# VH-VL binders against q8ixk2r445to577: the designs that were tried, part 14

Target 1, 133 residues: q8ixk2r445to577
Amino acid sequence: FFGMLQNKGLTDYCFDYNPPDENQIVGHQVILYLCHGMGQNQFFEYTSQKEIRYNTHQPEGCIAVEAGMDTLIMHLCEETAPENQKFILQEDGSLFHEQSKKCVQAARKESSDSFVPLLRDCTNSDHQKWFFK

## First folded at step 4 (VH-VL)

Design m33 (framework fv_zigakibart)
Fold by ESMFold2-Fast, scan of step 4:
Structure m33 (fold): chain C 133 residues (1-133), chain A 120 residues (1-120), chain B 107 residues (1-107)
Amino acid sequence: as target 1 above (133 residues)
Amino acid sequence: QVQLVQSGAEVKKPGASVKVSCKASGYTFTSYWMHWVRQAPGQGLEWMGYINPSGGSTKYNEKFKGKATMTSDTSASTAYMELSSLRSDDTAVYYCARSPYSYGWYFDYWGQGTTVTVSS
Amino acid sequence: DIVMTQSPSTLSASVGDRVTITCKASQSISSYVAWYQQKPGKAPKLLISDASNLETGVPSRFSGSGSGTEFTLTISSLQPDDFATYFCQQSYSTPYTFGQGTKLEIK
């Protein structure tokens, strides 16, 4: 699958990666932003290695969650996907992070009007359901 | 201060439509979701649906699909809920309520309610 | 739809009492529960979100607990201002549903 990765519960919001420094694409948090339908910073690919890949800039980035953290950050893709970069996109739309055994949920960033995807205990909530468009 | 102010009470005949307004102030209108909840006399609370003022997208409780229509006016910071083909069992207090969408949907601020009475 | 059942439907108590209201979900809903207080003629007021998070400005005598299918709202030392109807609400899945309410009355 590839395209704009949208949330079922937080309608009209898409995975978005727009780091302030285009010369360094890694180390920044993935956000949720209003879907604009133009791809670009909202274009992601779900690969056969269970990666969520960002191909807009080079080198290619892969979404990861570090041990003990709940935020999704951009890392460099590796030849063999490490466990912290593997997400199982299930048939019900949930996005299961294998290493932590948690699911990706749309959430409001603390003390702000911006939104981010975070790891949370898996539920059947629409906030944890994702689809490509 | 966050405040939601609703339109006044309405008395309608069966078959009519009613449109309730909810004017928001004290926060960025497009940063929070607006829900509608009704309460029939002496009864519990029933969730009707929500609107995202930022994109205008809506989600309805299946029971209210084709019956309720939710809209919003961003320039006026006002949400609307229109209920069509009114029946006597639509007599209720209708509330608008705001959700911050951080961890589940909960309603941190409520309008004062609009009483809608449907009588012949 | 997830059904939320409150117990008791009516509770009689005296000022100073410790009271507990229970809410049961028809299926597991993790901690996606909020509690509201409603006085006659008024809109509901949020007391607790996410099962146990006390809303700013709500007195510390109110507390919430629970996970899965059983949740409780506790008032540690009942005050005159607390006589009201209390509702639980699940936000795990749409349609969001409320319990039938618990009316807290003077004994």
Scores: ipSAE 0.007, ipTM 0.606, lowest interface PAE 9.7, mean pLDDT 86

Design m34 (framework fv_zigakibart)
Fold by ESMFold2-Fast, scan of step 4:
Structure m34 (fold): chain C 133 residues (1-133), chain A 120 residues (1-120), chain B 107 residues (1-107)
Amino acid sequence: as target 1 above (133 residues)
Amino acid sequence: QVQLVQSGAEVKKPGASVKVSCKASGYTFTSYWMHWVRQAPGQGLEWMGYINPSGGSTKYNEKFKGKATMTSDTSASTAYMELSSLRSDDTAVYYCARGGYSYGWFFDYWGQGTTVTVSS
Amino acid sequence: DIVMTQSPSTLSASVGDRVTITCKASQSISSYVAWYQQKPGKAPKLLISDASNLETGVPSRFSGSGSGTEFTLTISSLQPDDFATYFCQQGYSTPYTFGQGTKLEIK
């Protein structure tokens, strides 16, 4: 699958990656922003290796969660996907992170009016349901 | 100032349909979600669903799927909610309400309400 | 569906009293709670969003607190204009659901 990865509960919010420094494309947190339908910073590819790839900017990035963390960070893609970069997109829309055994949830960023995807215990919340547009 | 103005009261017979309008002013219509909430006489509030006027995407409470249809007209800054196959238990005040800020999940401005009475 | 339970269902108080209304969620909803005031024949009015954020134009005597499953709305010094029905609402997951309401009456 590929396209804009949209949240079912936080309607019209999509995965978005817009790092503040064009010379450091990896290492920053993935955010959620209003879906614009034009791809660009909101265009992601879900691969057969269970990666969520960001390739609208070079070098290509893959979403990962570092051990002990709950935030989704952009890393460089590897030839063979490591466990921390594997997400199972289930038929019910759950986005399950292999290494942590947790689900990606749309959540409000602390002390701000913005939203971010975070790892949380898996629930049946619509905030944990995702679909490619 | 933000204002939501709804259409007037309706009296319908069982089996009929009703279409309630909600005209928005004082803000950019396509920048906020529009929700619909009903309240039966003496009862609590029941969320029906919402529409994003930017693009027309909708989300319905399962209870109202196949019964309620939400639409919007961006040129008129007006949202609509049509309820079909009316029954006596659809008698209620129907509100449109704006989703707050970019959050969409709380309702910062409400229409005055449209009373729909379904009787034989 | 997430069930929101308010207590008490009816509360009698006098002007100048401190009143507290509680709202419980059937599961953890973080801070995704809003509080509304409704007077007879009128639409609800948003008082508090995100559990504790006081809306513009709402008197400072209103405050909200809580996270997870238990939330409270407090009116520090009740005024005549505050006798109304109050509702909590969760915004964590659709369908969005409201508590049953708490009717605040003159003692």
Scores: ipSAE 0.006, ipTM 0.558, lowest interface PAE 13.3, mean pLDDT 86

Design m35 (framework fv_zigakibart)
Fold by ESMFold2-Fast, scan of step 4:
Structure m35 (fold): chain C 133 residues (1-133), chain A 120 residues (1-120), chain B 107 residues (1-107)
Amino acid sequence: as target 1 above (133 residues)
Amino acid sequence: QVQLVQSGAEVKKPGASVKVSCKASGYTFTSYWMHWVRQAPGQGLEWMGYINPSGGSTKYNEKFKGKATMTSDTSASTAYMELSSLRSDDTAVYYCARGGYSYGWHFDYWGQGTTVTVSS
Amino acid sequence: DIVMTQSPSTLSASVGDRVTITCKASQSISSYVAWYQQKPGKAPKLLISDASNLETGVPSRFSGSGSGTEFTLTISSLQPDDFATYFCQQAYSTPYTFGQGTKLEIK
């Protein structure tokens, strides 16, 4: 699957990665932003290794969750996907993060009006349901 | 309550080294990046770099490569910044600051600052 | 490096005044701007993140706006506790950079 990864509950928002420099593709937080329909920084690929891959820039990035964190960070993709980069996309749209045993949820950043994908305990909330568009 | 407590003021001779500590409490130390920011007397703020306490990876402002070394001790919830080969222009207040949630990197909690004075 | 330029460098105002500080980035930084307040001898305090998001515990008289290259911090009704130096910071790209500061002085 590939395309813009949109939230079912927060219906106008998509995964978004806007690295500040094309030579510094990794290390920054993945955010949610209004879906613009143009691909670009909102274009992701779900791979057979259960990676959420960002290949708009080189080298290719893979979304990961660092130990102790609940935020999604862009890392370099590896030949064999490590556990922190594996997300199981369920038929109901849940993104289950294998290492933490938690689900990706559209959430408001603390003290802000912006939104980010965060790891939360798995529920049947539409804010934890994602689809490619 | 989140707190960052830094080591006390230092007065050093040119050529010496100094290691500033920043002890974190009130949150999970490895869940947030720790940044270092300097402020020379009467001047503005200058970002020096960050360390990810989970794993110890660092990123430096090019201006401070070879001058500053950032490390952390997860068992003590303490971040460190060492300045080597001190010169008079290293005189400044050095802050540790926690990276918070944002579209990018803003600093939501700051240490009280450590004054480093380099003089004869 | 992205250069952040604040204006004015010094601002004199009276209690009750509406105060506006402007910050310009040398290139587009979307909404990746934070604002800090610093009082003499103290560490900076985060007021606003992501251009307009007021931090918990910060009085509602503070507000931020802007996107792209021009950003503003507004204090709607100045209080005695607000006399301080204010800094903007771009959070878009390393090295993260700050404006030169705006000193808000009592008139």
Scores: ipSAE 0.007, ipTM 0.545, lowest interface PAE 11.9, mean pLDDT 85

Design m36 (framework fv_zigakibart)
Fold by ESMFold2-Fast, scan of step 4:
Parts: structure tokens; sequence; C-alpha cells
Structure m36 (fold): chain C 133 residues (1-133), chain A 120 residues (1-120), chain B 107 residues (1-107)
């Protein structure tokens, strides 16, 4: 599956990765931004290894969560996906992060009104439901 | 069972400061944001700000910046809200309220309220 | 700041009635709306979050709907315990703001 990863609750917002330098594609936080429908910085691929890949630049980036953290950051993809890069996209639209046992939720960035995907305890909220467009 | 228990009513003179406490029990204190909301007599609800107890980071409604100070004590599972330079229009019931894991999108449990009366 | 406007400000009804309270946001807030019930001398109680999610322990006669700028709280069969003031709240952006309240009175 691939495309723009949109939130069911925060209806007009999509996963967005816009690194400040196109030569440095890793180490930055994934954000949520208004869906523009043009792919590019909002184009992601969900793989058979349960990765969420960013393929616009090379080398390929894979979304990961650092131990003890709740933010999603871009890491380099590996030949065998490490546990911190595995997300189960469930039938109800939940993105379950296996290593932490938490779900990806559309949320406000701390001390800001900007939106970001964060790990939170799994609930039945539409803000934890995602789909590819 | 989740409970938020606030300190008792306060009567203060103009120019004084007041510090209201909110003791949490029945859940992991650092897992939820704590918000403060006031209600003036016969008026609606007004959001003042929040504190994240795990790191102590805060966000204030612009109206209360420099007026209210929010702090927390993780070992005591207690949140505090201090108002400085009290005026008569600060007379209100002050509530603490727990936000969800979503950085306080909604307030699922509330303290019983602390009445602060500013008399001249 | 996002302004939340409730209608009506006061509603008179009888036990068994279906009542509806409306809340309008000054801009789109998606589904970031909560509804609270407040009885005299008491703290508010959360009834509904995320526009339509009924909170645990809240009677099924309460329901919420809407998205964007217009939201409704419905009580399908009013009970004596339901006479109270109801507030909507947006949690889309800070400062979080509440509607002015709707006082539900016995007819």
Amino acid sequence: as target 1 above (133 residues)
Amino acid sequence: QVQLVQSGAEVKKPGASVKVSCKASGYTFTSYWMHWVRQAPGQGLEWMGYINPSGGSTKYNEKFKGKATMTSDTSASTAYMELSSLRSDDTAVYYCARGGYSYGWYFDYWGQGTTVTVSS
Amino acid sequence: DIVMTQSPSTLSASVGDRVTITCKASQSIYSYVAWYQQKPGKAPKLLISDASRLETGVPSRFSGSGSGTEFTLTISSLQPDDFATYFCQQSYSTPYTFGQGTKLEIK
C-alpha cells in the first residue's frame, strides 16, 4: 500500500516529512500537515515488513520511535526491519507500534498548536485511525 | 478510582497571591496533563492553561500569562496553580481537570473546585 | 481565538422529551469537540469526547454528532437527573474555549 497517510479524525491532515536539507533525510520528526494531494513529502509506503517508508529521497527512510520517546522520527531503513520501525496497520485503521504496545495518534505538538503523530495508549478514537489515499 | 482533590476555599485581599493545590489519585500522575479552568460567579468556563507533570512543561492562555503559575510535584502526585497580584475580578471557582493522553483534548476528571474570593 | 456559540441559551423540557442542543464553532475544528454537564455547585462532568464518543458510565440516552463547525448534543428521553447546564468545548487549538452554556430547565 502506498500514498498519502491521512487521519480519520483530523480529516484534512496527512503524514508529512519535510527535512530542512534534502541531503539530510534522517533524524527529523514526522509531522502532520494539510493534505495537498501531490504526494512528494506526503508520499509513504507501507511494506510487508510493517515499515512506513519515505522513498522520495535516497537512501530510503523508515519511520521509527526511539525507546522511551513518543515522537516519530525518520531513520535509515535496514535490510531486516528493527522492532522500533514496525507498525501494524489494523483493520480498523489503527497504527499499532509493536515495540511500545502503543498506537499512533494525531496530536498537538507540545507547546504548539501544530499537529504531529505521537504514540499514545490505544483507544477507539478516530484520531488514532489512519488510511492511505 | 480516579480522584482529584483540591485545597479549601480562600479569601484574599487585593494584591495578595493564592496557591491552589490538586492532589491526584487512582492513576499514574505523569501519564496525563493537568489543566486549570476557572468559572466566575454565574459565568461560563474559562481555560487557563495546562502542565505536563512528567517534564513540568506548561502552556498558558495568553490572558493568564504573568498572572498564573502552574507547577507540579510528582512525588506527591499534586499539581499547583498560583495566582499573583489578585484583583476583585479574580473571584471565581478554580478547577483542576485531567487531560487525556492526547495532550488534553478533553477533560475526563475534574477536582471539586476551589472558591477564591478577593475582597477589598 | 475560536468562538463557540451554543443555542438555545435556555431550554425548557419535560421528562421523556427528546432535546437537542447545538454548538457552532467560528472555524472548522474537525471533531475536536467535547460536551460537559454541570449541576449547581458541582464540577463539570465529561459526557462526550471527539464529537460523538460516549464516555464510559454515561447513559446511552446521550449522543453527540457533527463535524467541522456545527455540533449537536441529543438526549433521547430526558430524565429528572438531566436538568443541568451543558457546555461544549473545542480542543482543536489553544486557548481551548467553551460555549456559553445551555441551561436545561424543567417545563
Scores: ipSAE 0.007, ipTM 0.595, lowest interface PAE 10.8, mean pLDDT 86

Design m37 (framework fv_zigakibart)
Fold by ESMFold2-Fast, scan of step 4:
Structure m37 (fold): chain C 133 residues (1-133), chain A 120 residues (1-120), chain B 107 residues (1-107)
Amino acid sequence: as target 1 above (133 residues)
Amino acid sequence: QVQLVQSGAEVKKPGASVKVSCKASGYTFTSYWMHWVRQAPGQGLEWMGYINPSGGSTKYNEKFKGKATMTSDTSASTAYMELSSLRSDDTAVYYCARGGYSYGWYFDYWGQGTTVTVSS
Amino acid sequence: DIVMTQSPSTLSASVGDRVTITCKASQSIGNYVAWYQQKPGKAPKLLISDASNLETGVPSRFSGSGSGTEFTLTISSLQPDDFATYFCQQSWSTPYTFGQGTKLEIK
């Protein structure tokens, strides 16, 4: 699958990656932002290796779990996906991170109007359900 | 600071329509969802649905699908909820409420409520 | 639909008392619970979000706890301003539902 990865609970919000420098796409947090329908920074590909791939800039980026954290960051894709970059998009829409046994959930960042995907204990909540559009 | 001010009470006959307004101030209108909740006399709260003023997208409680229509006017910072084909059991206080979102939805600011009475 | 059941439906208490209100969900809902206070003729007011997060401006005598199917709102030392109806609400899945309310009245 490919397209804009949207949340069932936090409607109109998509996975979004807007690196401050287009030539240095790694190391920054993945966010959730209003779906704009233009692809670009909201266009992702779900691969057979269970990666969520960002191909808007070169080299290609893959969403990874930040070491020791619950945040999702952009990392360089590897020829064989490492465990921290594997997310299982399950039939019920949950996005399961195999290495941590946790699920990706939509959440508000602190007191700001910013939203981010975070790892949380798996639940059957709409806030942990994702789909490509 | 944050205020939600709703339109005044309405008395309608069965079969009519009513449109309730909710004017927001004290925050960026397009940064928060607007939910609608009703409360029948002496009863509990019932969630009707929400609208995202930024894109105009809506989500309805199935019970109100086809009966309620939610819209917004960003230039006026006003949300609207129109209820059609009114019946006596639509008599209630209708609230708009601003949706905060953390792990899930919670309603941090509420309008004062609009009483809608449907009688023959 | 997820059913939220509050107990007790009515609670009589005196100023200075510690009171607890329980909310039970018909299925596990994590910590996706908010608590509201409603006084006669007025709109509800948010007290607690995410089961235990106290809203800004709400007195510290209010606290929330719980996860899964059972949630509790506690008022550690009841004040005159606290006599009201209290509602729990789940946002786990649509339609979002409220408990039937607990009326806290003067003993």
Scores: ipSAE 0.042, ipTM 0.694, lowest interface PAE 7.0, mean pLDDT 88

Design m38 (framework fv_zigakibart)
Fold by ESMFold2-Fast, scan of step 4:
Structure m38 (fold): chain C 133 residues (1-133), chain A 120 residues (1-120), chain B 107 residues (1-107)
Amino acid sequence: as target 1 above (133 residues)
Amino acid sequence: QVQLVQSGAEVKKPGASVKVSCKASGYTFTSYWMHWVRQAPGQGLEWMGYINPSGGSTKYNEKFKGKATMTSDTSASTAYMELSSLRSDDTAVYYCARGGYSYGWYFDYWGQGTTVTVSS
Amino acid sequence: DIVMTQSPSTLSASVGDRVTITCKASQDISNYVAWYQQKPGKAPKLLISDASNLETGVPSRFSGSGSGTEFTLTISSLQPDDFATYFCQQSYRTPYTFGQGTKLEIK
């Protein structure tokens, strides 16, 4: 799968990554913004190693969740995907983070007016359902 | 301060087209999405769609797809909404409204509205 | 499309009264509701976002509550400037949809 990773519940919002510096693509939080179909910042690839790759900047980034955290951050991709970078996109649209046993949910960012994907206990909520567009 | 100033009232015959403008000032035009909302006499508010002034991408309410065309001119900080093949039931006040980029999808600033009357 | 239904359609009240307006969604929309005030001949004005977040500059007598399918806008002590039409809006799914409006009139 390749394209915009859109939320079923928050229907106009897509995974978005806009690093402050094009030369430093890692270390920042993945966000949700209105799907626009124009920007490099919203195009992701789901790989056979269960990675969500950000290919629009070099070197390539892979979405990861640090142990004990619930935020999705951009890391460098590795030749063998580590467990913290593996997400199972299930048939019902849920995006399951295997290491934590939690699901990615569209949620309001704490102390801000924006939305971000966060790990939450798995539910059948449309806010936890994702699809490539 | 943020201002959205719309073009003046229009009276059109059925079958004509009309293009409403919305001039933005007081903020970075390309940082916020511009929505269009109409209100027919005695009826409620109806969302028509939005345009992203950064790049020009649009999203339409299916009801207005093929009827309304949204465009923008970044050098003039102006958004446009054109209605084609006007019918009497297109008579309404048309609003532009800012939203959907940093602050979310609620409409925090509105134009004053443009009345479009379609009559024979 | 998500249908937003407001009640009552018309509400008569006196200055100093506590008034509540209800908005019901045809499906669960979490907290993705905004409330607007519209006076005759004027554009709508945003009062509340995300069901309960008071917009900057809006008087504290306005408050919003609710989640899921039922939402309320409350004016704790009605002032003369508050007589207007109020609309709820969902932003959970496109097309964004509004309630039919509640006209708040002098009793």
Scores: ipSAE 0.007, ipTM 0.554, lowest interface PAE 12.4, mean pLDDT 85

Design m39 (framework fv_zigakibart)
Fold by ESMFold2-Fast, scan of step 4:
Structure m39 (fold): chain C 133 residues (1-133), chain A 120 residues (1-120), chain B 107 residues (1-107)
Amino acid sequence: as target 1 above (133 residues)
Amino acid sequence: QVQLVQSGAEVKKPGASVKVSCKASGYTFTSYWMHWVRQAPGQGLEWMGYINPSGGSTKYNEKFKGKATMTSDTSASTAYMELSSLRSDDTAVYYCARGGYSYGWYFDYWGQGTTVTVSS
Amino acid sequence: DIVMTQSPSTLSASVGDRVTITCKASQGISRYVAWYQQKPGKAPKLLISDASSLETGVPSRFSGSGSGTEFTLTISSLQPDDFATYFCQQSYSTPYTFGQGTKLEIK
């Protein structure tokens, strides 16, 4: 699957990656933003290795979560996907992070009016359901 | 000073349509979803659906799909909810409510309500 | 649909009493619960979000607790202004649903 990765509960919000510096594509947090249908910052690919890839720049970025953290950060993709970069997109739309055993949820970023994807205990909530559009 | 001000009471005949307005002030209208909730006399609250004013996207409770239509006018900071093919069972107070979001939706500010009475 | 059941449906109490209202979900809903207060002829007012987060401007005598299927709203020392109907609400899954309400009356 590839395209805009949209949330079922927080309708019209999509995964978005907009690094502040074009020369430093990795290391920044993935956010949620209004789905615009233009691709670019919101175009992601879900691979057979269970990666969520950002193919807009070279080298390609892969979404990862560091041990003990709950935020999704852009890292460089590797020849063999490390465990912190593996997400299982289930048939019900849940996005399960294998290493932490948690699910990706749409959430409000602390102390702001912006939204971000975060790891939370898995539930069958609409706010943890994602689909490509 | 967030305020949601709704249109006045309506009395309609069965089969008619009614359009309720909700004018927002005191915040950026496009930054919050607007939900609609009704309450029949002596009954509990029933969620009808929401609209995202930033794009006009809507989500309806299945019970109201095809019966309720939600729209918004960003220039006027006003949300609308229209009910068609009114029946006596649609007699209720209709509320607009601003959607706050954290772990899920919660309604932090409500309009004063619009009473819709459907009678022959 | 997720059914939210409140108990009791009606509660009689005196000023100064500690009052608890319970809300039970028909399935696990984690912490996706809000509580509202409604006075006759008025719109509901948000008291608690995310099961336990007190809304700004709401008196500290109000508190919420619970997760999963059982949730509680507590008023530690009832004031005259607190006689009203209280509703719980889930936003875990659409359609979002409310409890039937608990009417708090003066004893």
Scores: ipSAE 0.342, ipTM 0.824, lowest interface PAE 3.7, mean pLDDT 90

Design m40 (framework fv_zigakibart)
Fold by ESMFold2-Fast, scan of step 4:
Structure m40 (fold): chain C 133 residues (1-133), chain A 120 residues (1-120), chain B 107 residues (1-107)
Amino acid sequence: as target 1 above (133 residues)
Amino acid sequence: QVQLVQSGAEVKKPGASVKVSCKASGYTFTSYWMHWVRQAPGQGLEWMGYINPSGGSTKYNEKFKGKATMTSDTSASTAYMELSSLRSDDTAVYYCARGGYSYGWYFDYWGQGTTVTVSS
Amino acid sequence: DIVMTQSPSTLSASVGDRVTITCKASQSIDSYVAWYQQKPGKAPKLLISKASSLESGVPSRFSGSGSGTEFTLTISSLQPDDFATYFCQQSYSTPYTFGQGTKLEIK
């Protein structure tokens, strides 16, 4: 699947990646922003290796979660996807992070008017359900 | 400083339509969702749906699909909720409420309510 | 639909009492619960969000707790201004639903 990855509970919000320095596309947090339908910073690909790829710039980025963290950050893609970059998009729309055994949830960033995807214990909440548009 | 001011009470005959307004002030209108909740006399609260003023997208409680229509006017910072084909059991106080978000929705500011009475 | 059941439906208490209201969900809803206070003829007022987060400007005598299927709202030392109807609300999944309400009245 490919396209804009939207949240079922926080409607109209999509995965978005807009690093402040485009000469270095890795190391920054993935955010949620109003879906604009233009692709670009909101265009992601879900691969057969269970990666969520950001193909807008080169080199290609892959979403990862570092050990002990709950935020989604951009890393360089590997030829063989490491465990911290594997997400299972389940039939109910949940996005399960295999290494941590947690699910991706839409949340408000603390003390902010911004929204972000975070790892949380898996529930069947609409706020943990995602789909490609 | 945040205020939601609703239109005045309405008395309607069965089969008529009514359009309730909710004017927002004290915050950026397009940064929050506007929810609608009704309360029949002596009854509890019933969620009707919401609108995102930033794009006009809506989500309805299935019970109100085809019955309620939510719209917004960004230039006037005003949300609207229209009920069609009114029946006696639509008699209620209708509230607009601002949707905050942290692990789901909560309603941090409410309008004063608009009483809609439907009688023959 | 998720059904929210409050107990008791009516509670009589005196100023200075510690009051607890319970809300039960028909299925697990994590911490997606908010609590509201409503006085006669007025709109509801938010007290607690995310089960336990106190809304700014709400007196510290109010507190919320619980997760999963059972939630409580506690008023540690009841004041005259607290006699009102209280509602819990889930936002775990649509349609978002409220409890039937608990009327807190003077003993």
Scores: ipSAE 0.067, ipTM 0.723, lowest interface PAE 6.2, mean pLDDT 89

Design m41 (framework fv_zigakibart)
Fold by ESMFold2-Fast, scan of step 4:
Structure m41 (fold): chain C 133 residues (1-133), chain A 120 residues (1-120), chain B 107 residues (1-107)
Amino acid sequence: as target 1 above (133 residues)
Amino acid sequence: QVQLVQSGAEVKKPGASVKVSCKASGYTFTSYWMHWVRQAPGQGLEWMGYINPSGGSTKYNEKFKGKATMTSDTSASTAYMELSSLRSDDTAVYYCARGGYSYGWYFDYWGQGTTVTVSS
Amino acid sequence: DIVMTQSPSTLSASVGDRVTITCKASQSISSYVAWYQQKPGKAPKLLISGASSLQSGVPSRFSGSGSGTEFTLTISSLQPDDFATYFCQQTYSFPYTFGQGTKLEIK
């Protein structure tokens, strides 16, 4: 699966990654932004290793969650995906982070009008359901 | 201060259409979704749908699909809800409400309501 | 659709009483619940979101609790201004639905 990763509950918002510098694509938070339909910074690929890969820039990035954190950040992809970079896209649209046993949920960023994907306890809420389009 | 001001009461005959307006002030109009909720006399609340003023995308409660049309005018900071082919059971107070987001959509500010009466 | 059922439909109480209104969801909705107060002739007013988060400006005597299928709104010491109709709402899945309302009346 590949394309723009859109939320069912926070309608018209997609995964978005726009690093501030071309030479430093890692370490920044993945955000949610109004879906523009042009791919680019909203184009992601779900791989057979259960990675969510950002490959519109080189070197390729992979979404990860650091231990004890609930935010999604960009890391460099590895030849064998580490546990913190593995997400299971379920049939119902849930995006399950294996290492933490939590699900990705659309949320408002603390103290701002911006939106971000965060790890939360798994529910069957529309706000935890994602699809590629 | 956030404020939503709706158009005045309407009395319509069956088969007519009505367009209710909701003018927003005190916040960035395109940063929040506008929801519409109706309440029949002496009854509970019924969610109709929403519009994202940034881009104009809409989501309708299936019950109102094809009957209600939601639009917005960003230059005027105004949302609209048009109801077509009015029947007597469309008699209700229609509210616009601003969508806050946390655990899903909740309505943090409401318009004063527009009473629509359908009778002949 | 998720059905929200409130209990009781009407509640009679005196100023100073502790009152509890219950809201039951037809399926588990975790903490995706909001509570509203509506006075005659006026629009609803948000009291609580996310089952327990008190809206700014709402008196601290109001509190919300619960998770899953059963939720409660509590008024710890009822004041004259609190006699109104209260509605719960599920914010879990579309279409969004409300409880039928609980009318809080003077005993």
Scores: ipSAE 0.268, ipTM 0.797, lowest interface PAE 4.5, mean pLDDT 90

